VH-VL binders against Inositol oxygenase (Miox). Designs and how they scored, part 6

Target 1, 258 residues: Inositol oxygenase (Miox), of Mus musculus (Mouse) (q9qxn5)
Amino acid sequence: FRNYTSGPLLDRVFTTYKLMHTHQTVDFVSRKRIQYGSFSYKKMTIMEAVGMLDDLVDESDPDVDFPNSFHAFQTAEGIRKAHPDKDWFHLVGLLHDLGKIMALWGEPQWAVVGDTFPVGCRPQASVVFCDSTFQDNPDLQDPRYSTELGMYQPHCGLENVLMSWGHDEYLYQMMKFNKFSLPSEAFYMIRFHSFYPWHTGGDYRQLCSQQDLDMLPWVQEFNKFDLYTKCPDLPDVESLRPYYQGLIDKYCPGTLSW

## First folded at step 19 (VH-VL)

Design b3 (from j5 with heavy chain G33A)
Fold by OpenDDE, fold request of step 22:
Structure b3 (fold): chain C 258 residues (1-258), chain A 123 residues (1-123), chain B 107 residues (1-107)
Amino acid sequence: as target 1 above (258 residues)
Amino acid sequence: QITLKESGPTLVKPKQTLTLTCTFSGFSLSTYAIGVSWIRQPPGKALEWLAVIFWDDDKLYSPSLKSRLTITKDTSKNQVVLTMTNMDPVDTATYYCARRSPGDYEGWYFDLWGQGTLVTVSS
Amino acid sequence: EIVLTQSPGTLSLSPGERATLSCRASESVDYKYLAWYQQKPGQAPRLLIYGASSRATGIPDRFSGSGSGTDFTLTISRLEPEDFAVYYCQQYGNSLTFGGGTKVEIK
């Protein structure tokens, strides 16, 4: 749950978003696209990446004591229970936060976690802390990027939109680079599960194509599990590994480029 | 009005370190979104991007050459320096410094180039 | 990484003729992140086109770029004597790579 209470935790979260909304610019995202676009940081399997999640701290998550790998399996199992006929969807649950490994490579939290948003246009009202965190964003001082559409054409499609950099965009690009055999729905879920202004706030529809709108329900469906599967009852991860390894072998096998 | 110029040794021995300096005028490394890159071209061959340094001191390197490259800047002197270790004859090339177009924050194309300096690696 | 293949390797034409240069990417280039450069002997490359179809400042209108996805084209509508040079394409979608070049030489 995205429940931010007053106090030091809220201050931490706010600080992260302040940095994010200051530094997530067209220039910054353009740099990250090139920096990570060759996926030359590490060669590893999906399960190895899952194992790395527990070394991560998500400063935007109020539940800092919950192991990230367990969240991955919980999300996957929640999806599995609700959608037993869609094994690819189960795998999406396991994968969705793997992009957070960038934090282990030295990326700051504001470039890894938190809500995402399109850069190159004016942030819309449903962006968290929108009224108090974008004052120092240089793009908003540029007429090219400070209007509702900014550098974009109406309904150009989210595939043509430059999203703020984070684990969503990173993993999405990683999946394309490594040619995951997942359906397009999976790619939308991965890329936009943190795009709350869109799938929950109802904003940025002016950028969306019909395809985006058709895919929106899938992202919303995924979001149900991402938010609500966090419970104190942790699954037996070891017993689940063979099943999910099977899915990995089916859709994204072997040693991958990260 | 805007100029870039490469300087440094034109002959390097194998396993030695190459240090090149790009001196420019007409723009500043303090300008938002500005970046200065190094790009090389072996004789008669294609271009290869090496590294870039940005206005905020962020740096990016070619993945294949990252372990051998270091790029730094001196904003006050309008200079960018490239260091490349463990030089080999295969590294013989004309080395260019070039400006990443600062007007297009999304772009990674180079609108201004130095004349280039030929660096020969030979024993 | 994305490999750019330029064709033909050499194009022999006369002044006044139309030149069509091809740049093919091994995979789709996002957002048309493609540039074209001209390089004359002993000189640095000169930017001609960026964003696949935008002409750089000071570049004559006889130069034009087109294409998307994996296929890009540089067209010189009417060759001038000074246009005989090597032309390179460059992509900047998810990495920075250059094509092998096309030499436009006088017939």
Scores: ipSAE 0.926, ipTM 0.965, lowest interface PAE 0.4, mean pLDDT 95
Fold by ESMFold2, fold request of step 22:
Structure b3 (fold): chain C 258 residues (1-258), chain A 123 residues (1-123), chain B 107 residues (1-107)
Amino acid sequence: as target 1 above (258 residues)
Amino acid sequence: QITLKESGPTLVKPKQTLTLTCTFSGFSLSTYAIGVSWIRQPPGKALEWLAVIFWDDDKLYSPSLKSRLTITKDTSKNQVVLTMTNMDPVDTATYYCARRSPGDYEGWYFDLWGQGTLVTVSS
Amino acid sequence: EIVLTQSPGTLSLSPGERATLSCRASESVDYKYLAWYQQKPGQAPRLLIYGASSRATGIPDRFSGSGSGTDFTLTISRLEPEDFAVYYCQQYGNSLTFGGGTKVEIK
């Protein structure tokens, strides 16, 4: 599973979360929303972006056995085997980590990778390393943000929650900007797949609307395949490219703005 | 009193570099989440945001002008400096410095503005 | 990018009348990310409204804002002589853009 008490890179993982939990604030997330909101860093296709993940080492992952580009195909193929009738869902598997390209543009990894959490309210118990990593976060000293609900109304819906900045939200916004023709479930899964305190830990229900409760099973189903790719079977990417290029042509064709 | 004031040349020739200074009082750039922006307005046209610098020296630039802009600060002097290279007559505008919404950390509205300085770019 | 279209371009009214100014976004904007400014000739913009409906410090009660989605409104309940100016909306969702303005002038 996440296995954050062992693994050869545990010190790196803890440091990444310490920096994340120190620096991810309402102010920080607001700045990143503006910084990346014009999608002006690069023009490239989905497959070009997948190829860029070959250069990425995810510093929030205690076990880094292979390139993120292979992880994208492994996740997609796991979904394809279990859900052969939902071609859009296969594509979600390919796409879900593409926001990690921000790390290749100099964004610190604590703002790109790892589990997400809401800013603007008190962190809940299932947030990874919660007891030891939030001491220096200035939002916890602000009365507007230090209560259970913080800046939010009860059951306001996760779409109205400021999540910590990272590859989930970047990619969600990129997909909206480029007008991907995927169903709403695809956008939702991408946006919240790293929100482990909620979809796996059962926390933050006080922020959820009925729509979030209806979508939770989709995020949990996706998560099975995200974890599945921690196994050693590596796909033959070149044999898979024609199929996934067909899906890209269907749902998110051409050169896109990143 | 809280104030901002722009200073610098009012006339610049094409291809020259413009340097503008914003001097402010009544607040400090050492205060958490404070940011100062530059915004311009061509005569008779809408406002255009250019750049911002924050208390922690983080900087953001308008994507269309990023290659021409540099923003810096001197916290001890309460100054923010904008440099814009390769000036062109279309850059003729009133240039304002403005404070980003203090205390509203998700806000990007500007609650306090300098008086503005008209910069004319002509031969 | 999100384009803000303000209407009407010019609003000709007399003091004491109600002014209603429209700002339409090309796509939905979270209501908390919309602001309104007033600008008189030769002066800097003055913040009136933020978060679609919250009045900035020192702004008279006759100014109010409302709206959500793509449609936002600034209302001046009773025009005073000092209210004849240009009004701009601004969105700050994923980028920073300003509308083209509505000039409120004496009829």
Scores: ipSAE 0.823, ipTM 0.918, lowest interface PAE 0.9, mean pLDDT 91
Fold by ESMFold2, look of step 19:
Structure b3 (fold): chain C 258 residues (1-258), chain A 123 residues (1-123), chain B 107 residues (1-107)
Amino acid sequence: as target 1 above (258 residues)
Amino acid sequence: QITLKESGPTLVKPKQTLTLTCTFSGFSLSTYAIGVSWIRQPPGKALEWLAVIFWDDDKLYSPSLKSRLTITKDTSKNQVVLTMTNMDPVDTATYYCARRSPGDYEGWYFDLWGQGTLVTVSS
Amino acid sequence: EIVLTQSPGTLSLSPGERATLSCRASESVDYKYLAWYQQKPGQAPRLLIYGASSRATGIPDRFSGSGSGTDFTLTISRLEPEDFAVYYCQQYGNSLTFGGGTKVEIK
């Protein structure tokens, strides 16, 4: 579905993944959890955060080069058309990329964007550029982290796995901190939507619990709309704002801690 | 043996800058994933984490105190230095340096502590 | 941030008795990232337990930890004279916070 083999943006994309696969380690992820876990960088509303995405182009995306704020509305509207009865799911589309604001705070994009993978175990084959980008990752020389299961027990559940740090986990933790009133499926989709090696590649099943297998169809359904809107057809955001402001007021109102 | 020791002034006046040095032996800040933290304890109160510096010079600060703190290291001298500006009587505490769990890279517990230094802030 | 509430504030017990110390978190602590420390007057804290239940190097087996989520326990199966001290819990799930302590004192 994503073109990682050719295209005008490939050198930027490869460089981002090479840095990611070199520097995302158990130590790095644990530091980022502490660094961002108090949500003390800024107080702002959801719509203010969406507006901040206008300044960001996702360097890990091989297919498009346009601001992420439009992608949020495109994804949300795609879900709204397909699932008109699930207003919380429309909101997931709007929210899912808001963790990318970390790049505007000085985080390198390889720690913010792109496909995620578990740290603390051997990367599996469907991780993009897997064969050419992990040679300098120090965890792979550590016998605790270089086996198939690494530091994990079989079927421990993805909630017990340290994923590479990025916008998925940041936003999931932000939503917990601010006590969003969304269903558990929404939190799960946000947390794992960039875990393409798993939900699309079929890898990492040895880490999954039954609950992860039950949630997989939700992540796959979300992915259809995330992938669907990676074309340059830009929405009329101003006409959409009243509807989404109503959803924000329902599920995640007011000034939030980021 | 492995040790840490805090040094610096024990009395500071309000609005002055406190500088504390942690000198350690038996491990190196050049070792992968090693980190040294500062943690304080007001008399009779809970411990409070202040800052950490890592082997790769990455630094993290307590969010509530970040504007007042600077942590640095000198790997060749086995030293970590904390600077805290605009001291106030509420900052009176025992200040500890402590090593972050070496070898447990997901852990943020402190397996080795200095004996601490009491810093009193009074007019 | 996660607030840790330790109870009881003080345990008054005799040597040989079992001590049970509680640490309750205001929100779930991810991954069982919880540690316990012992602190005697005029001394630095000493690490006892990490990961909720793993004993630190050199800690006697009479010390044990358990719990997950919001409720954690330190147990000292048979108190020795050197165990009369203040005990602190510390979480490292998504921030670093310490409990207020439980003083274990000789009856």
Scores: ipSAE 0.819, ipTM 0.917, lowest interface PAE 1.0, mean pLDDT 91

Design b3 (from j5 with heavy chain G33A)
Fold by ESMFold2, last read:
Structure b3 (fold): chain C 258 residues (1-258), chain A 123 residues (1-123), chain B 107 residues (1-107)
Amino acid sequence: as target 1 above (258 residues)
Amino acid sequence: QITLKESGPTLVKPKQTLTLTCTFSGFSLSTYAIGVSWIRQPPGKALEWLAVIFWDDDKLYSPSLKSRLTITKDTSKNQVVLTMTNMDPVDTATYYCARRSPGDYEGWYFDLWGQGTLVTVSS
Amino acid sequence: EIVLTQSPGTLSLSPGERATLSCRASESVDYKYLAWYQQKPGQAPRLLIYGASSRATGIPDRFSGSGSGTDFTLTISRLEPEDFAVYYCQQYGNSLTFGGGTKVEIK
């Protein structure tokens, strides 16, 4: 999985990342945080949000071309089989991509999906297409943002890093706003699960605090299920719905603000 | 010197539409990442952000007031215009235009304010 | 929306004294995105502090800010006669909200 060198979907994937790496700037991200930070777009339940992902195919995914709603159940069921004792972790699998609903509200996919990266500092080598997609990003011409550390202090902690805008940060903030009763590990995994240059590529360690080092194994464990459950054998969602509704009722019940 | 100045009616009847103009000098709304906001302050109360328009014509509105607000700009005249429909006595306030932090792209604080214009909504 | 609660509502002090103003957020303000303003009667607000602790251009060093998360403080180390005013905090972490103000008045 994560084939960025060949395949039938590569042109769409490259175009998405070119737009992302051109337009995701410190200014852009700061605007998006304000735009989405009041959670006033829609009132709906978790299951209604999962259903909305039926209408979404992730244009940044190089491996598959099917609706993202099934990915939520695939990921959740993969975790459930490996970690049957951690019901909150099963729910993380169901929830993790729900921020992609922004694409259905008119947000361009390059601001919703795909790998995230820090804005305000130089992109590092494991960022996908790094050598061919950042040439037109205006932040690279700004001396405040074009060095290795950019606007950041060494080891400031990822909680203090301004990530490119997308479904990770949107959902993290939505979960805080709606006061989900999940463990702190769940919030952290959601917030950083698309930060592949860090948790998989080993880059950006100069920005990490000890807290980030302690949380990295959780993000890597989640990543196993996020990445390796993408297959054409789609789960029987209707038979799974009662179990996951029970978890929703426990951790994030009712109609929520989005 | 850099200035902003609000202009428009000071008395408006309920249900009428308010139109306010912010005229500024010493900076351009075509400069990267520049934004101009409208912010109001009811007498004796806290400030409330209303709307912003950016150099690239992107716009954001206070979610609670979005249906009543329109913000536009004319970069060549150094003007930003706010329109607010269906005015009510509770909308009585001093209305300010303010510049969003011009060199701090992560910042949403306001380093330069107009003098403000008091708008009274009364029959 | 994040609600900012400022305390005390009024602070009565004499010139030369230290003023300590509190701003508490109903939920964590990310990245220390908090600003402080001074507003004198009949005037527009004046930016003092941004990023919780950075002084705006032209602001005397007697003004300092600190804090993170939900708790933020503005300190005026030695009050001058011109410092008697209302002070507002403002967060820009994930929305734009202002506190209710603290009036610093002459004792």
Scores: ipSAE 0.775, ipTM 0.898, lowest interface PAE 1.1, mean pLDDT 91
Fold by OpenDDE, fold request of step 22:
Structure b3 (fold): chain C 258 residues (1-258), chain A 123 residues (1-123), chain B 107 residues (1-107)
Amino acid sequence: as target 1 above (258 residues)
Amino acid sequence: QITLKESGPTLVKPKQTLTLTCTFSGFSLSTYAIGVSWIRQPPGKALEWLAVIFWDDDKLYSPSLKSRLTITKDTSKNQVVLTMTNMDPVDTATYYCARRSPGDYEGWYFDLWGQGTLVTVSS
Amino acid sequence: EIVLTQSPGTLSLSPGERATLSCRASESVDYKYLAWYQQKPGQAPRLLIYGASSRATGIPDRFSGSGSGTDFTLTISRLEPEDFAVYYCQQYGNSLTFGGGTKVEIK
């Protein structure tokens, strides 16, 4: 999984990351924060949002080329099997990629999908294609944003770090805005599941608070399912809907603001 | 010296469209991270952000007024234009154009303002 | 949207006195994305503070901003005659909204 060295989709993936690493800047992310922060684009339920992902293919994913909605259920079921006692965790599996709906609203994929990273500081080595995709990033020409810490203080906490814009950050903010009754672990998983440089690469620890470190194992646990549940065997979504609707009703019911 | 100046009609009838122009000097809309916003203030009331346009022609609108607003720019003329449709007496306000601070890419505060133009909507 | 409530509505003070203005947000404002403006009658707002506590260029040091989360404060350590005006807070965390303003008037 996460093969960035070979395969038929490599060119597409690289192109997406090149755009991402060029245009994901402090200014860009700040704009997106305001653009989406009021969550005034659509009123809909979680299941409606899941349905919207039926036509969405993640162009940054080198492993799969099928609708992302199936991956949501795959992930959720994987978690359900491994952690039957944590129904909220099952729901996290279903929710984690719902932020990709931004792509359906016209947002380019490099602003929606792919690995995330802190903007406002120098990208660290474990960022995918780090050595070949940041040359045109204007922030790296600014002394404020081109050092290891950039605009950040040591161990300031990830809550104070400006992450590249994408489905992770969007959905995290959406969950807060709509007052999801999920535990803090769920929010960390949603916000940082694509932050591979951190939870897998071991980078950006200089930005982390103790709370971040305490939550890191949860993000890593989630990542196991996010990666290893991707398979051609697609779930019977219709048979699963009642169960997950029950979870939705429990933790994030009704019509939500997107 | 940096200046911004609003121009347009000071009297508009209900249901008509307001067109305001912001003419500025001392900076360029081609500069990275530059944004010019429109903000209004009813007499004796608080400020309300309306719209912004950026150097790369990206545009954002107030969610509540989005359907009524259009913002455009002419970089060569250093002008930003705001149109607001279906004006109502409640839209009577001083309309300001203001620059988003270009030095702070993270911020959304306005460091330079025009003097404002009072627009009255009345029959 | 985040609603900013400023208090008091009016603050009556004399020159030389300390002014403390409050701006309360209905929700937490992330990253201290809070600005303060001064507006005198018939004039446009003037930026005083950004990032909750940073003074804008040319702003006297008698102006200071503080706060986090939902509670922010603008302090004028010693009021000058020219400081009598209306002050507005503005958040830019997830949207752009302004407070209702506090009028600082001469006692």
Scores: ipSAE 0.927, ipTM 0.966, lowest interface PAE 0.4, mean pLDDT 95
Fold by ESMFold2, fold request of step 22:
Structure b3 (fold): chain C 258 residues (1-258), chain A 123 residues (1-123), chain B 107 residues (1-107)
Amino acid sequence: as target 1 above (258 residues)
Amino acid sequence: QITLKESGPTLVKPKQTLTLTCTFSGFSLSTYAIGVSWIRQPPGKALEWLAVIFWDDDKLYSPSLKSRLTITKDTSKNQVVLTMTNMDPVDTATYYCARRSPGDYEGWYFDLWGQGTLVTVSS
Amino acid sequence: EIVLTQSPGTLSLSPGERATLSCRASESVDYKYLAWYQQKPGQAPRLLIYGASSRATGIPDRFSGSGSGTDFTLTISRLEPEDFAVYYCQQYGNSLTFGGGTKVEIK
């Protein structure tokens, strides 16, 4: 449910999206691409990164106030149950939110968590709080960026779209930098899993290439397991650790650059 | 007229701290998306980006040199200041300040450069 | 980081000739994140091209850029005496790096 009209944490969620929609601009995203593009913040393993998320609660989530490390295992186990034959897909579930470590390095959560959207063009109707949060975004005063297509050509492909900065793009680029041996579907799902206006809302089709249409079913399948309204039953992480360490050793072993 | 000019010492001893000032005119650090960078060039070698400071006081540093660099600004004086600690003879270079592409928000090319100042690091 | 390799290291040509300068990236670079500079001895670099093919303000139309992926080219269609200089490419995709330069000199 993407309609955030109620919930015990609604004020925090709205504030996060208001800041996001005010400050995520072409200039801002361009700065973040350079800031994080050399992966020089830390050397650590995947499990060390998962452990760092014990102290992170996603401020864009209206329904749950628990550490994101548990969400990683919840998602992975949901995929494992439904797709027991695709071990790489189980790992995607574990990995998908690890880019949220930027919040622990001082990045404000509105630049880390939450739904993503394209900068450089007019936000479309399915963007959360679209009607009340973009008034102060300076890009909308720029004729280059304030039309439906903005700076983009029709059907240019989402790989050529400048998405708002957050954990999706950071982790995608980190996986490329460290040369993860996952299939291309895994990289694509990580990169666009927070792009709810597109994969769930049906917006932004005018920016999509045929490749994006072919990949959409994978992103939608992943979305089934990425629970935004989470149950209180948390996974038994210690019993699961050996299995997921085996997958890490297979696809993204050792100490990685973050 | 839009100009940038570097000033500071031309000779520095090893292990000293270098302080360089970029003084500019014809634009303001209060203008949206303005950024001023420091870039160096060892004699006969390629350019190396060092740091940038933006209108909103955000700062980025070259990852390989970030522990040695500090960039600050004084908007009222139209100045940007770079400090670099623990100078070594390999840091001998011409140091430039340069403006980041002011109207191209995706761009990280430099459309306006100071003339540069040669800093020699020797005993 | 992305390494930019420029070739040739030195290009010896006469005025009036066409110069073709190559910049190869160690990884794919989005074409919109590639720039070219000219630098004469004792002077600051001058921006020539940004976005692989867009001429900067005041740059003569004899300078053109092209390329995508890992291979980018600067072309000077008819060399003039003031064009004998060192040329650098720069990428600004996920980091900022410059090539080692191509010196264009009088034959």
Scores: ipSAE 0.821, ipTM 0.916, lowest interface PAE 0.9, mean pLDDT 91

